# Ledger of designs, part 38: miniprotein binders against q5jf28

Target 1, 318 residues: q5jf28
Amino acid sequence: MERERLIKTVEAILRGAGYRVARLDLKGSCFDLVASRLFLLLFIKATVNIDTITEEQAEDLKRLAKFFKASPLIVGLRSKSGELEEGVVYERFGIYALRPETLYDALLNNELPAVFAERGGLYVRINGELLRELREKHGYSVNELAQLLGVSRKSLLNYERGEQAVSLDVAIQLEEIFDEALAEPIDILRAKVEADLNVKPETPLEREVFERLKKLGLGLVKVKKAPFNAISTEDDIRLLTGIDERKTRSTIKRAEMVAEVGRIVNSGGVFILEKTKAEVVSEVPLIPKESLEEVKDADELIELIDKLKKEIKEKLFS
Key: E = the ipSAE of ESMFold2; O = the ipSAE of OpenDDE; V2 = 0.75 times the mean of E and O plus 0.25 times the DockQ between their complexes.

## First folded at step 15 (miniprotein)

Design w3 (at its last look DockQ between E and O 0.96; V2 from the best seeds 0.88)
Fold by OpenDDE base, look of step 15:
Structure w3 (fold): chain B 318 residues (1-318), chain A 120 residues (1-120)
Amino acid sequence: as target 1 above (318 residues)
Amino acid sequence: DPELREARDLLSQAITLMHEAVRLLQEALRTGDSSLLEEAADLMTEALHIVQRAIELAQSTGSDDRAIRRLYFAMMLMRLAILIAREAMETGDPELVDLALDLLEWAYEMIQEALEILSK
C-alpha cells in the first residue's frame, strides 16, 4: 500500500512538472518510473526504505541512466536510520536518494536541494571563490573568520578552495554573516553516474541470442532488473530486447511495459523467444530466434519488426 | 490553548471538504462528468488554505513536529491532486481521476493522523 502510494505520488510530481511518464508494475525492477521532458530523462526507483535497494538494482539503474544519458534517482521516505529529511540529498550506491517533497520542489518550484547527508551529518558545498571574495570584502582575515565560525584555519582555507564540504550549521552561519547564498545546488536532474556496460548474458538462450545479434552488427547492453533483458543498439537503432524461452503471461506483461518505456526513451521493442509463432503484443513483436537467421543485418531486422507491426495492424482494422 | 483548539477545528473543516471532494471524484469516475472535477479542485483548494492556516497556528503553539510534517506532506498531496484533476478535465482520462483520488485519500489520512497527534 505505502509503496504504491509513493509511486503514484512520484508519478503525479512528474506529470505535474510536464513530464511524459511510464510507470512499471514489475517487482524487483531497478526502476519503477521513466520520465522525459525536453532534454531531461529520468529513471526513478521508488522505495519506501531506500536501504532496500540491492547493489544489482543500483548497477542496472546506473547502466540504464548512462546508456540513455539519463539521471537515475531513488525516491523514498525513510532509511535504516529513520525518516529522510526534506531538502536533503542522500546517496545509495552512487545514486541520489531523496524524499518526494524534495523532488516536488526541484521539479515544480525549480528549487534544487543544496544539503546532502554524509556519515550521519548534513553538509553543503559552497562556492569557495565567492566565500573568499566576501571574506576579503568584509575585512576578515582567515583567522578571524575561522574563529567566528568555530572552525580551524585549515578548514576555512579548504572551504575557500572547494576541497571540503561545509557542515550545514557553518553554512547557515556564513550565509547569515554575509547575507548571501553560498550553498551550491545539487543538480539531481543531471546526475552523472559511472556504470559497466559490458555485462555478460546469464542464460544459454541469452548467450545464443546475443551472439546472433552481434553478428547482425548490434551492440548489446545486458540489463538484469528490467522488463527487457538487453538493449540492442546500432547507430540510431535502439531496441529494448526481451528474451524468453516461451510466451508466458509474464512475457505479455513485460512486452506491454517495454512498449510504454519505449515511447518515453524513443526506442523500439522486440522479444526473441526460443519457441513462438511470430506475433505482436502491444506493438512489440514476439519473434522466434530462428527469424534472426533469416536477416543479414540490423536494418533487415528492423524491417522485419516493422513488417510484423504493419501486418497485425492491417488484420485488426480489416 | 485556544490557538491549538482553533487549529484542530480548522483541520476538521478541511477533512469535511476533502471528504466531499473524494465523493465528487468518485462520482466523476462513475459518470464521466468532468464538471465534477472542477468542483472537486475548488474544494481541495479551499481545504489547502485551511490546512496552511492550521499549520501556522500549530507552529505558534510549539506543537509536535510530527503533526506539522504530516500536514505539510498532506498539502503537497493536495496540490498534486488539484493538478492531476485539472489535467483529467482536459484529457478526459479516468486514470488521472483515479490518481487524483488516491492522492487525496492519502492526504486525508495524513491530516487525520496529524489531528490525532494534536489532540493528545
Scores: ipSAE 0.840, ipTM 0.938, lowest interface PAE 0.5, mean pLDDT 93
Fold by ESMFold2, look of step 15:
Structure w3 (fold): chain B 318 residues (1-318), chain A 120 residues (1-120)
Amino acid sequence: as target 1 above (318 residues)
Amino acid sequence: DPELREARDLLSQAITLMHEAVRLLQEALRTGDSSLLEEAADLMTEALHIVQRAIELAQSTGSDDRAIRRLYFAMMLMRLAILIAREAMETGDPELVDLALDLLEWAYEMIQEALEILSK
């Protein structure tokens, strides 16, 4: 119940900031919300305890963010070490993690956080060139300022070169000495992440479907923890691709989620099933795998998908 | 401590306004009357100002940081509830009324917890 409240709070923050939002109800998913505003795209995992996100979830979250050129975020309340502090950016698996208040301030008050947590405490990146200018203007040698701050000469040189963050205590001292804003904000909205986009199929059916899709000229980006199994892509074609043995309640719910996500990330959706009659759920075609043998390339697959969607709409209104 | 007593009285007043805002949101959801959403937003805005004043008084007394953090979190939730209620009014979407109610309910719980802490 606390997690559901957190997800709703994050949704409200995103809506309040003018984002279009899709919320997922899928246990174990690598994200709970995807949101877009103009050219900004966010994939968000909401977890009460940020240490519960698994490596598989984090890797998939990064894969989606990298593929869609989005920023991944974890939003939470606690860690194993205790409550998360507002205004502090944490990191898990290379993904920024923060409290909902911190997200609120970034999106609704245009106040990006500047403090981050690492081994040893809280730190701030500072404008090193400005630090050097202020030090020289005030007549301090490197040694003199280092002594005032209680740091080594080497550390101070690293600060000025932009090679090392300062402790929060040192950042406060610097702003007191120079009466200038030196802290550099952390751009949580445009985070760059590394991800391995080459993941193997999980089942024999996935393997068969992936092979057929590749023969049509589509590349595949496999994900394990999402309402879809992969993203099928070539040039400007993007299909959130689900794979199941047959249509179940789970299949239908996943197709509905794929439709919602697709609207936010501007992508189509399709489910390829071992056994089914062709149909459409929420604008997402469910087709038998044999339909992939009836098309010659990716363009013809898109034509098949569009044809099925058109036929279903016509039947509903005729 | 007269300042702490005044802070607690203000929080009780905010709770009363929030109860009425909840009632209005529930009625709006049941009836579809969007004018009730505007009334609820106005009450939430008044409650927000009262909570802010209570925080200022409580801080001047050296009050428990746990209470203050809960009050700030509640204020964020109330600001969001106001925004969502206004979006519900302009769109007519009852799911947004539900969302505003959920946010306000959590805010109310945070204020009650803060009041309990300040009353020890």
Scores: ipSAE 0.864, ipTM 0.948, lowest interface PAE 0.4, mean pLDDT 91
ESMFold2 (binder alone), look of step 15: mean pLDDT 86; pTM 0.847

Design w4 (at its last look DockQ between E and O 0.99; V2 from the best seeds 0.88)
Fold by OpenDDE base, look of step 15:
Structure w4 (fold): chain B 318 residues (1-318), chain A 120 residues (1-120)
Amino acid sequence: as target 1 above (318 residues)
Amino acid sequence: DPELREARDLLSQAITLMHEAVRLLQEALRTGDSSLLEEAADLMTEALHIVQRAIELAQSTGSDDRAIRRLMFAKMLMRLAILIAREAMETGDPELVDLALDLLEWAYEMIQEALEILSK
């Protein structure tokens, strides 16, 4: 119940901010929402407890974010230590995690959070150059200001160099002393993450399909925790690629999700099956793996996909 | 505390308005009448102002922070429900009406929980 409400809340925040949104109903997925507005793309994992995200999910979420030049986010209510605070950025596996309210403020009020949680404390990054300028302008020596703040001379010098984050309490004191905002906002909408894009196929069928797609000139990014199994890419061509042994109810549902995600990330979709008749589900072709032997390159594969889509559209309207 | 009593009375009023807004959203889903969405949005807006006043009173009395947090979260949900309901008026998308309804129902529950805490 809480998870679904959380997802709906995040969806509403994104919609209210003018994003196009796709919501996924896929348990264990590394993301529950994908959203796009202008040049911003977000992959969001919604989880009531942010400590429930697995390393595998986080790695896939970062992989998707890196590939699509998107920002990954975790939206949640609590952690193992208790409720998350509003306006505070947390981190799990190198992904920013925050409350819905923090996302609301960022997207609807244009108020980016400045406070982050680390090692059980709250910290802020400050503009160190501005701090130095203000200190000098007000006539404080490094020693005098450090003493006033209750910090070491070394700590204050590290703040002025931007080498050390400031505790929230010290940040508040600085803003009170100088009557100026010193806190640097955390750009949660443009988070840069590192990820390994060179993940191996997990099944014999995936390996076979990957080898064939590579022979067609396609690059492949394996994803484990998504409605698709890989992203196939060549130049401007991007295909959310599902791989199944046979058509199941799960295949259909995942194809529907791939269609929705594809619209947000401006990518096509295809499912490659070990055994199937060629068909289309929600504008996503399901093709037998043997069809990959009939095409010479990626362009011919796209032509095949487009032909299948057209033939079904003609049958539905005839 | 008279201020705490006033806060509770305001929350009770907000609950009444929200209940009517829920009814209107449900009827809009059933009938497809988009005019009901505007009326629901107006009621939610009125309830939102009432909840804001209740928060201010609860804060001034040093009331339980758990109640205040629930009210603040409910206020966010209400704002979202209003935005989504207005979008639903423009698009005619029943899925947006359902979304607004779900948000409003959750806000309603949170306000009730807050009222219970403030009544102890």
Scores: ipSAE 0.834, ipTM 0.936, lowest interface PAE 0.5, mean pLDDT 93
Fold by ESMFold2, look of step 15:
Structure w4 (fold): chain B 318 residues (1-318), chain A 120 residues (1-120)
Amino acid sequence: as target 1 above (318 residues)
Amino acid sequence: DPELREARDLLSQAITLMHEAVRLLQEALRTGDSSLLEEAADLMTEALHIVQRAIELAQSTGSDDRAIRRLMFAKMLMRLAILIAREAMETGDPELVDLALDLLEWAYEMIQEALEILSK
């Protein structure tokens, strides 16, 4: 029950910060929101307990983020350890996780978080070279500052070399001593992730459709937990590609989601069905798989898609 | 403690204003009357200032952190509800009215929970 409220809160944060937003209503999806502003693109999974995200969801979220050059985020309220703290960045499966208040501060107050959770507590990375300069300016030896902070000399040297994060307590003491910002923020808006883009088709129909699309010169990035089955690509053209045996209520809803996501990520959409008459739902063509054998290459497929979309626009203005 | 009593009184006042703002948003959703959105945004803004004052008083009395955290979360939700209501007025999008309503309702619940905690 809290999850729907969380998703809506995240949508409101994104809209309040000037993002264009698509919100998904799809059970089990690897993301609940996708949003763009200028050159920033975010894919967000909203989970009340961040430890409930599955590895499969996380890997698909990373695949989408890697393909679209977006930052993936998990937004939540709790973990297995208790409530998430405001201003603290957590990590699950290599994806940053944080509270909605932390996202609010980053986007609406231009206050990126600097504190992260790791084994042993809360930590901050600091500008080690500036620390050394401030220490010397204020006349402290390494030993003297280490004693003042309650840390070892070795730890202080590692801080100055940028080789070790400081505990939150030490970061606070440093601000008190030097009255200058030493904390290095965590850029949650431009996080880079690694993902394995080689995922096999899940069904015989998917395998058949992928084979036909490859014959047309399209590359494919398969995802399992999204309103589409794959992204079909050639150069600058991208198609959020759905696959179903027949048109159902689910197919229609997924096509509507594909249209909305496509607007945010500047991608077209198409559904390939085993049996159907060609039609368009929310600017997303639904075509029979046989149409893939009736076009010669990716350019002709794009022309077919564009033709169907253009016909719906002309009909609406008649 | 007079400061804690004042904080509770302020939260009760904020609840009254927010109840009226919820009613206005619900009516705006039913009728499509955008002037109700402006009135709701004004009430939410007044309630937001009252909640901020209540937070300051509750903090000065060393009140339960659970109540303070709920009030701070509610404050964020109210700021968002105001922003979304303004976007709804600009665009005429009824889905944004529904979003503002949902945000305000959650904020209202958080304030009620905080008031219950502070009344123990």
Scores: ipSAE 0.846, ipTM 0.944, lowest interface PAE 0.5, mean pLDDT 91
ESMFold2 (binder alone), look of step 15: mean pLDDT 88; pTM 0.871

Design w5 (at its last look DockQ between E and O 0.87; V2 from the best seeds 0.84)
Fold by OpenDDE base, look of step 15:
Structure w5 (fold): chain B 318 residues (1-318), chain A 120 residues (1-120)
Amino acid sequence: as target 1 above (318 residues)
Amino acid sequence: DPELREARDLLSQAITLMHEAVRLLQEALRTGDSSLLEEAADLMTEALHIVQRAIELAQSTGSDDRAIRRLKFAIMLMRLAILIAREAMETGDPELVDLALDLLEWAYEAIQEALEILSK
């Protein structure tokens, strides 16, 4: 499967599950799709080989996920070790990675995966309390059940405490012995990730713009591998913020993508340029950095953005 | 093996229905007639059931797991194509019709690969 086929398949899965989806055509982006349904928000990196994601991309993906209270996902087909298995959760840089089929089952069949891959084996998490209850109900001692499973007494006690994951083979044996599902599902749709939100600006222009936006009361989250350069935030205000020296074809394309992403994540967009005339691209204002000197606070900046959007609509329909 | 022959015949029938569904989707794109999307979805649904039966037969004969995996993959793509075609009917979005066409084409490719494996 090619990357484009993978992305379209993932898009179809998300749409088929009733998500609103934005697809990005941005090479090197930390995500290729963003999707929203009710209280679920997903940022998805689609890559044929999951080992091609860079640490920088992964950190940005986790940063976006943390900021928006979203789940990050990697969707792929293979790794360095071979083809990914269906129903198995992999991990790269603290982000769950899975096949399209696994995502399909989770979203369309409401079947969350329970198997995860670690250190070249397959494992599950078991409800340790339930395991103990079932063991006692069936009259097995810890030693008897451990012997039946071919595991140590210590291992079985660790399973019952939830301190140790169980090999898939042992999990299957447990389910066969007790005729009950013991494997805990992995909630890939509500993955909690840690990320550093305090990333510094990379360019002199970004530093200048960040300092000015901070003076307006805005908090800033730098993002490196997205169609925007930062998220600007104050209370209920969220702006996907692009920063460029000049208007280029890349600026226009990124502004279009920012508009699409903004609709999914319920956020506005703005591009701040070192040199430009005020204009609007796909409902995203492009403003000169000097315009930030004309506003006193974040509310006045939003008013300026809204005014620019309105003036252009009036010109297009006049 | 008569069951394997039947499985191959079923897959060939599914392919025929899928070709007609492709034609309808293409015509819907050309004309803007959303009613063709429902007809295409119905044909894809019929083809999907045929492929499911072919999987059952292939499994009963101990056929190559690779063929079965390709057919299961085709079923997923067909299910998605049906959902997307129905969404396109509601929204009138031609990009969704294009997506349904892509999915259906890839399902066809997967079925062909499975048929080749089952013919060896």
Scores: ipSAE 0.820, ipTM 0.934, lowest interface PAE 0.6, mean pLDDT 93
Fold by ESMFold2, look of step 15:
Structure w5 (fold): chain B 318 residues (1-318), chain A 120 residues (1-120)
Amino acid sequence: as target 1 above (318 residues)
Amino acid sequence: DPELREARDLLSQAITLMHEAVRLLQEALRTGDSSLLEEAADLMTEALHIVQRAIELAQSTGSDDRAIRRLKFAIMLMRLAILIAREAMETGDPELVDLALDLLEWAYEAIQEALEILSK
């Protein structure tokens, strides 16, 4: 229930800030929410303890964020070291992590955080060029200001060059001395991440389906911890692609989630099964893998998908 | 402390308004009457302002920081409940009414926890 309250609170924050939101109910997924507003796109993993996210989940979260040009986020309440502090940005596997209150302030109050945690304490990056200008305007030598702050001359030079973050205590002193905003905000809404998009198929069926899709001219980005197995791409087309042996309750649940995610990321969805009759779940076609032999390229696959959606819709409303 | 007593009285007033807002949200779910959502949002807005005043009074007395943190958290949840209730009114989505109810009930829990701390 604590995790459920966290997810609902994050959803409320996103909606309150005007985001379109899809919330997932899939244990072990690399994200729990995806949200968009204007040109911003966020993939969010909500975890009570941020240290429970696995490396596999984090890598997939980064893969999705990189592919969709989105910002990945972890939202949580505590770590192994205790409660997360409001207004502080943590980092796990290269992904920013923060409390829901910090996300609320960023989205609802337009107050991006500036304080981040590292081993040894809390730190702030500052505008080093402005620091130098303010120091000179106020008539301080480097040595004089360093003495006032209780730091070395070398450290102050590094601050002015933008080569070193300052401790929170020093950041507070600087703002008191100069009465100016020196802190550089952390852009949690446009974080850039690196990820290896070349991931091998997990099963023989996946490998077979991926090879057939590649022959149709589709590129593939494999993920392990999502309601879909890959993103199939060609030019402007994107398909959240699921793969199963047969239709099960899990297959239907995942197709429903793929439909919801697809609306947020402006992507289609499809499930390719070892054996099935063609059907549609929530506008996501479920097709047998043999259907891939009936088309010549990606355009014909999309035509098949659209045809199936129209035929099943006509049957339901006839 | 007279200022602390006033803060507790304000929180009691806010709780009364929040209970009425919960009743209106529940009725809106049962009846589909979206005008009840607007009335609930108005009550929640009034309650939110009252909690803000209570925080200012409690801070002036050097009150336990735990109570202040719980009240600030409650304010966040109440503002979110107001925004979600208004989205529910615009969209007609009953799941959003249920979300607003959850948020408001969690805000009530946080206020009660703060009152317990302030009463010692």
Scores: ipSAE 0.851, ipTM 0.945, lowest interface PAE 0.5, mean pLDDT 91
ESMFold2 (binder alone), look of step 15: mean pLDDT 86; pTM 0.851

Design w6 (at its last look DockQ between E and O 0.96; V2 from the best seeds 0.90)
Fold by OpenDDE base, look of step 15:
Parts: structure tokens; sequence; C-alpha cells
Structure w6 (fold): chain B 318 residues (1-318), chain A 120 residues (1-120)
């Protein structure tokens, strides 16, 4: 119940902000929502306790975000230490984590958070150049202002250089002294993350399919915790690629999710199975792996996919 | 404290309005009658204003921050429920009605919990 309510709340926030949203019903996925608006793309993991995200999920979430030039986010209510605070940015595995309210303010009120949590304290990044200018304008020496704030001379010089984050209490005091906003907002909507895109296939079937797709000219990005197994790419071609041994109820559900995600990220979908008849599920072709031997390159594979989609559409409307 | 009593009375009124709005959304889901969504949105809007006033009173009395946080969270949920309900009126999408209902039910729970805290 609580997780579902959280996911629905995040969906509502995104919709209210004018995003196109796809929601996934996939346990263990590295994301639960994907959303797009103009040039912004978000992959969101919704979890009541942000400390429940696994490193593997986080790495896949960062990988998706890097590949699609998206921002990854974790939305949650609490951590191991207690409830998350509104307006505070947390971090897990290099991914920003925040409460729904913080996301609401950022998306609907255009209020980006400035406070972040680190090592059990709250901190702010300050415009160090502006701090120096204001200090000099008001006639304070470095020593006088440091003494007024209860910080060391070295700390104040580090603040003015932008080399050190300021405690929230000191930030508040600075804003009160100068009657000016000094806090730098955290752009949670354009988070830059590092990720390894060179992940190896996990199964023999994945290895076989990856080798064949590479022979067709496709680059492959393995993803472990998603409704698809990889992203296949060549130039402008992007395919959310599922790989299964056989058609199951799980295959169908994942194909449906791939169709929804594909619409948000402007990507096609395909499932490659060890054993199946060619069919289409929610506009996503399910093809036997042998069909990859009948095509010469990636363009012929796309033509095959499009042909299958067309033939089924004609059968449904005939 | 008379202000705290007033805050509790306001929250009780909001709970009643929200309960009726929940009923209307449930009926809209069952019948597909989109006219019920407008009435539900109006009730939610009234309840939202009442809860805002209750927060102001609770803050002025130095009431438990846990109650105030729940009420603020409820306000966010109510704002979202109103937005989604209005979108559902335009689209006729029952999934949006279900979404609005989920948000409103959670807001209702948050207000009840806040009222319980303020009643101790």
Amino acid sequence: as target 1 above (318 residues)
Amino acid sequence: DPELREARDLLSQAIELMHEAVRLLQEALRTGDSSLLEEAADLMTEALHIVQRAIELAQSTGSDDRAIRRLKFAIMLMRLAILIAREAMETGDPELVDLALTLLEWAYEMIQEALEILSK
C-alpha cells in the first residue's frame, strides 16, 4: 500500500507539472517511473525507505540516465535515520534522493532545493564570489566576519573560494547579515551521473543474442533491473531489447512496459526469444532468435520489426 | 487553548468534506459519471482551505511539528488530487479518477493522524 501510494503521488506530481509519464509495475526494477517534458527526461525510483535501493539498482538507474541523457532520482519518505526532511537533498550511490514535497516544489513551484544532507548534518553551497563581494561591501575583514559567524578564518576563506559547503545554520546567519540569498540551488532535474555502459551479458542466451546484434552493427548497453535486458543502438536507432527463453506471462507484461517506456524515451521495443513464433504484443514484436540470422544489418532488422507491426495491425482491423 | 480547539474543529470539518469527496470519486469510478468529479474537486478545495487555516492555528499555538508536517503533506496530496480530478473530467480516463482517489484517501489518513496528535 505505502509504496503504491508513493508511486501514484510521484506520478501525480509529474502529470501536474505537464510531464508525459510511464509507470512500471515491476518489482525490483531500478526505476518505477519515466517522465519527459520538452528537453527534460527523468528516471525515478520510488521507495518508501531510500536505504532499500540496492547498488545494482542504482548502477542500472545511473546507466539508463547516462545513456538517455536523463536525470536519475530517488523519491522516498524515510531513511534508516528517520523521516526525510522537505527541501533537503539526500544521496544514495551518487543519486539524489528527496521527499515528494521537494519534487513538488521543484516541478510545480519552480523552487529547487538548496539544502543537502551529508554525514548527519545539513549543508548549503554558497556563491563564494558573491559572499566575498558582500563581505567587502559591508566592510568586514575575513577575521571579523569569521568571528561573527563562529567559524575559523580558514573556513570562511574556503567558503569564499567555493571549496567548502557551509552548514545550514551558518548559511542562515549569512543571509540574515547581508539580506541576500547566497544559497546555490541543486539542479535535481539535470543531475550528471557517472556510469559504466560496458556491462557483460549474464546468460548464455544473452551472450548469443548480443553477439548476433553486434554482427548486425548494433551497440549494446546491458541493463539488469528493467523490463528489458539491453538497449540496442545504431545511430538514430534505439531498441529496448528484451531477451527470454520462451514466451511467458512475464514476457507479455514486460513487453507492455517496454511499449510504454519506449513512447516516453522515443525508442522502439523488441523481444528476442530462443523459441517463439513471431508475434506482436502491445506494438512490441516478439521474434525468434533465428530471425536475426535472416537480416544482414540493423536497418533490415528495423524493417522486419516494422513489417511485423504492420501485418498485425492489418489483421486486427481487417 | 481555544486556538487549538478551533484547529481540531476545523480538521474535523475537513475530514467530513473529504469523506464525501471520496464517496463521489468512488461513485464516478463505478458509474463513469464525470459530473461527480467537479463536485468532488469543489469539496476538496473547500477542505484544503480549512486545513490551511488549521495549520496556521496549530503553528500559532506551538503544536507538535509532527501534526503540522502531516497536514502540510495532506495539503500537497489534496492539491494534486484536485489537479488530477480536473484532468479526469476532460479526458474521461478512469485511471486518473483512481489516482485522485488514492491521493485523497492518503490525505484523509494524514489529517486523521494529525488530529489524533493534536488531541493528546
Scores: ipSAE 0.877, ipTM 0.955, lowest interface PAE 0.5, mean pLDDT 93
Fold by ESMFold2, look of step 16:
Structure w6 (fold): chain B 318 residues (1-318), chain A 120 residues (1-120)
Amino acid sequence: as target 1 above (318 residues)
Amino acid sequence: DPELREARDLLSQAIELMHEAVRLLQEALRTGDSSLLEEAADLMTEALHIVQRAIELAQSTGSDDRAIRRLKFAIMLMRLAILIAREAMETGDPELVDLALTLLEWAYEMIQEALEILSK
């Protein structure tokens, strides 16, 4: 119940900030929300305890974020160490994690966080060049300022060279000494992540379908923890691609989610099934794998998808 | 401490207003009556200002940080609930009524927990 409330709180924050939002109800998914506004795109995993996100979920979240040039986020309330602090950015698997209040402040109050958690405490990255200029302007030697701050001379040199973040306590002392903003905010809305996009198919059917799609000239980005199995892509074509043996209630629900996500990320959707009659669920075609042999390239696949949607509309009204 | 007692009294008042706002949102969700949304938003706004005042008083007494954190979280939820309720009025979307109700219920519980903490 607390997780559902957290997801809804994040949705409300995003809506309040003017984002278009799709919320997923899929346990085990690598994200619970995807949202866009202007040039920003966010994929968000909401979890009460941020240490429960699995490596597999985190890698898929990063894959989606990298492919769509989006910022991945984890929003939570606690870690194994206790409550998360407002205004502090945590990190799990290379993904920023933070409280909903911190997201609220960033989006609704235009106040990006600057404090991050590392082993050993809370830290702030500062403008090292400005620190050096302020130190010299105020007539401090490196040793004199280090002594005033209670840090080693080596640490102060590292701060000025941009090689080391300062502790929160030191950041506060610097603001007291120089009365100048030195902290560098953390841009949680444009985080860049690295992801390994080479993921093997999970089933023989997936392998077969991937090979057929590759013959059509489509690249594939496989994901394991999403309502779709892969993103099929070539140039400006983006197709959230589901794969199942047959149509089930799960297939229908996933197709509905693919439609919602597709609207946010401006991508089409399709499900390729081992056995089915061609049909459309929520603007997402479900087609048999043999349909991939009817087309010769990605453009013809898109034409087939569009034709199927048109033909089903015509039959519905005849 | 008279300021702490006043903070607790204010929270009790806010709880009563929020209880009625929850009831109005539940009825709005059931019936689709958008006039109940505006009344609920007015009650939530009044309660929000009362909670803000209670926070000021509790902070001045050096009160338990756990209570203050809950009250601040509740204020965020209430601000969001008000915004979502107004969007629900504009759009007629029952999912937004349900969203606002979920936020307000959580805020209500946070305020109740804070009051319990402050009463120790």
Scores: ipSAE 0.875, ipTM 0.952, lowest interface PAE 0.4, mean pLDDT 91
ESMFold2, look of step 15: ipSAE 0.865; ipTM 0.947
ESMFold2 (binder alone), look of step 15: mean pLDDT 86; pTM 0.841
ESMFold2 (binder alone), look of step 16: mean pLDDT 86; pTM 0.852
OpenDDE base, look of step 16: ipSAE 0.875; ipTM 0.955

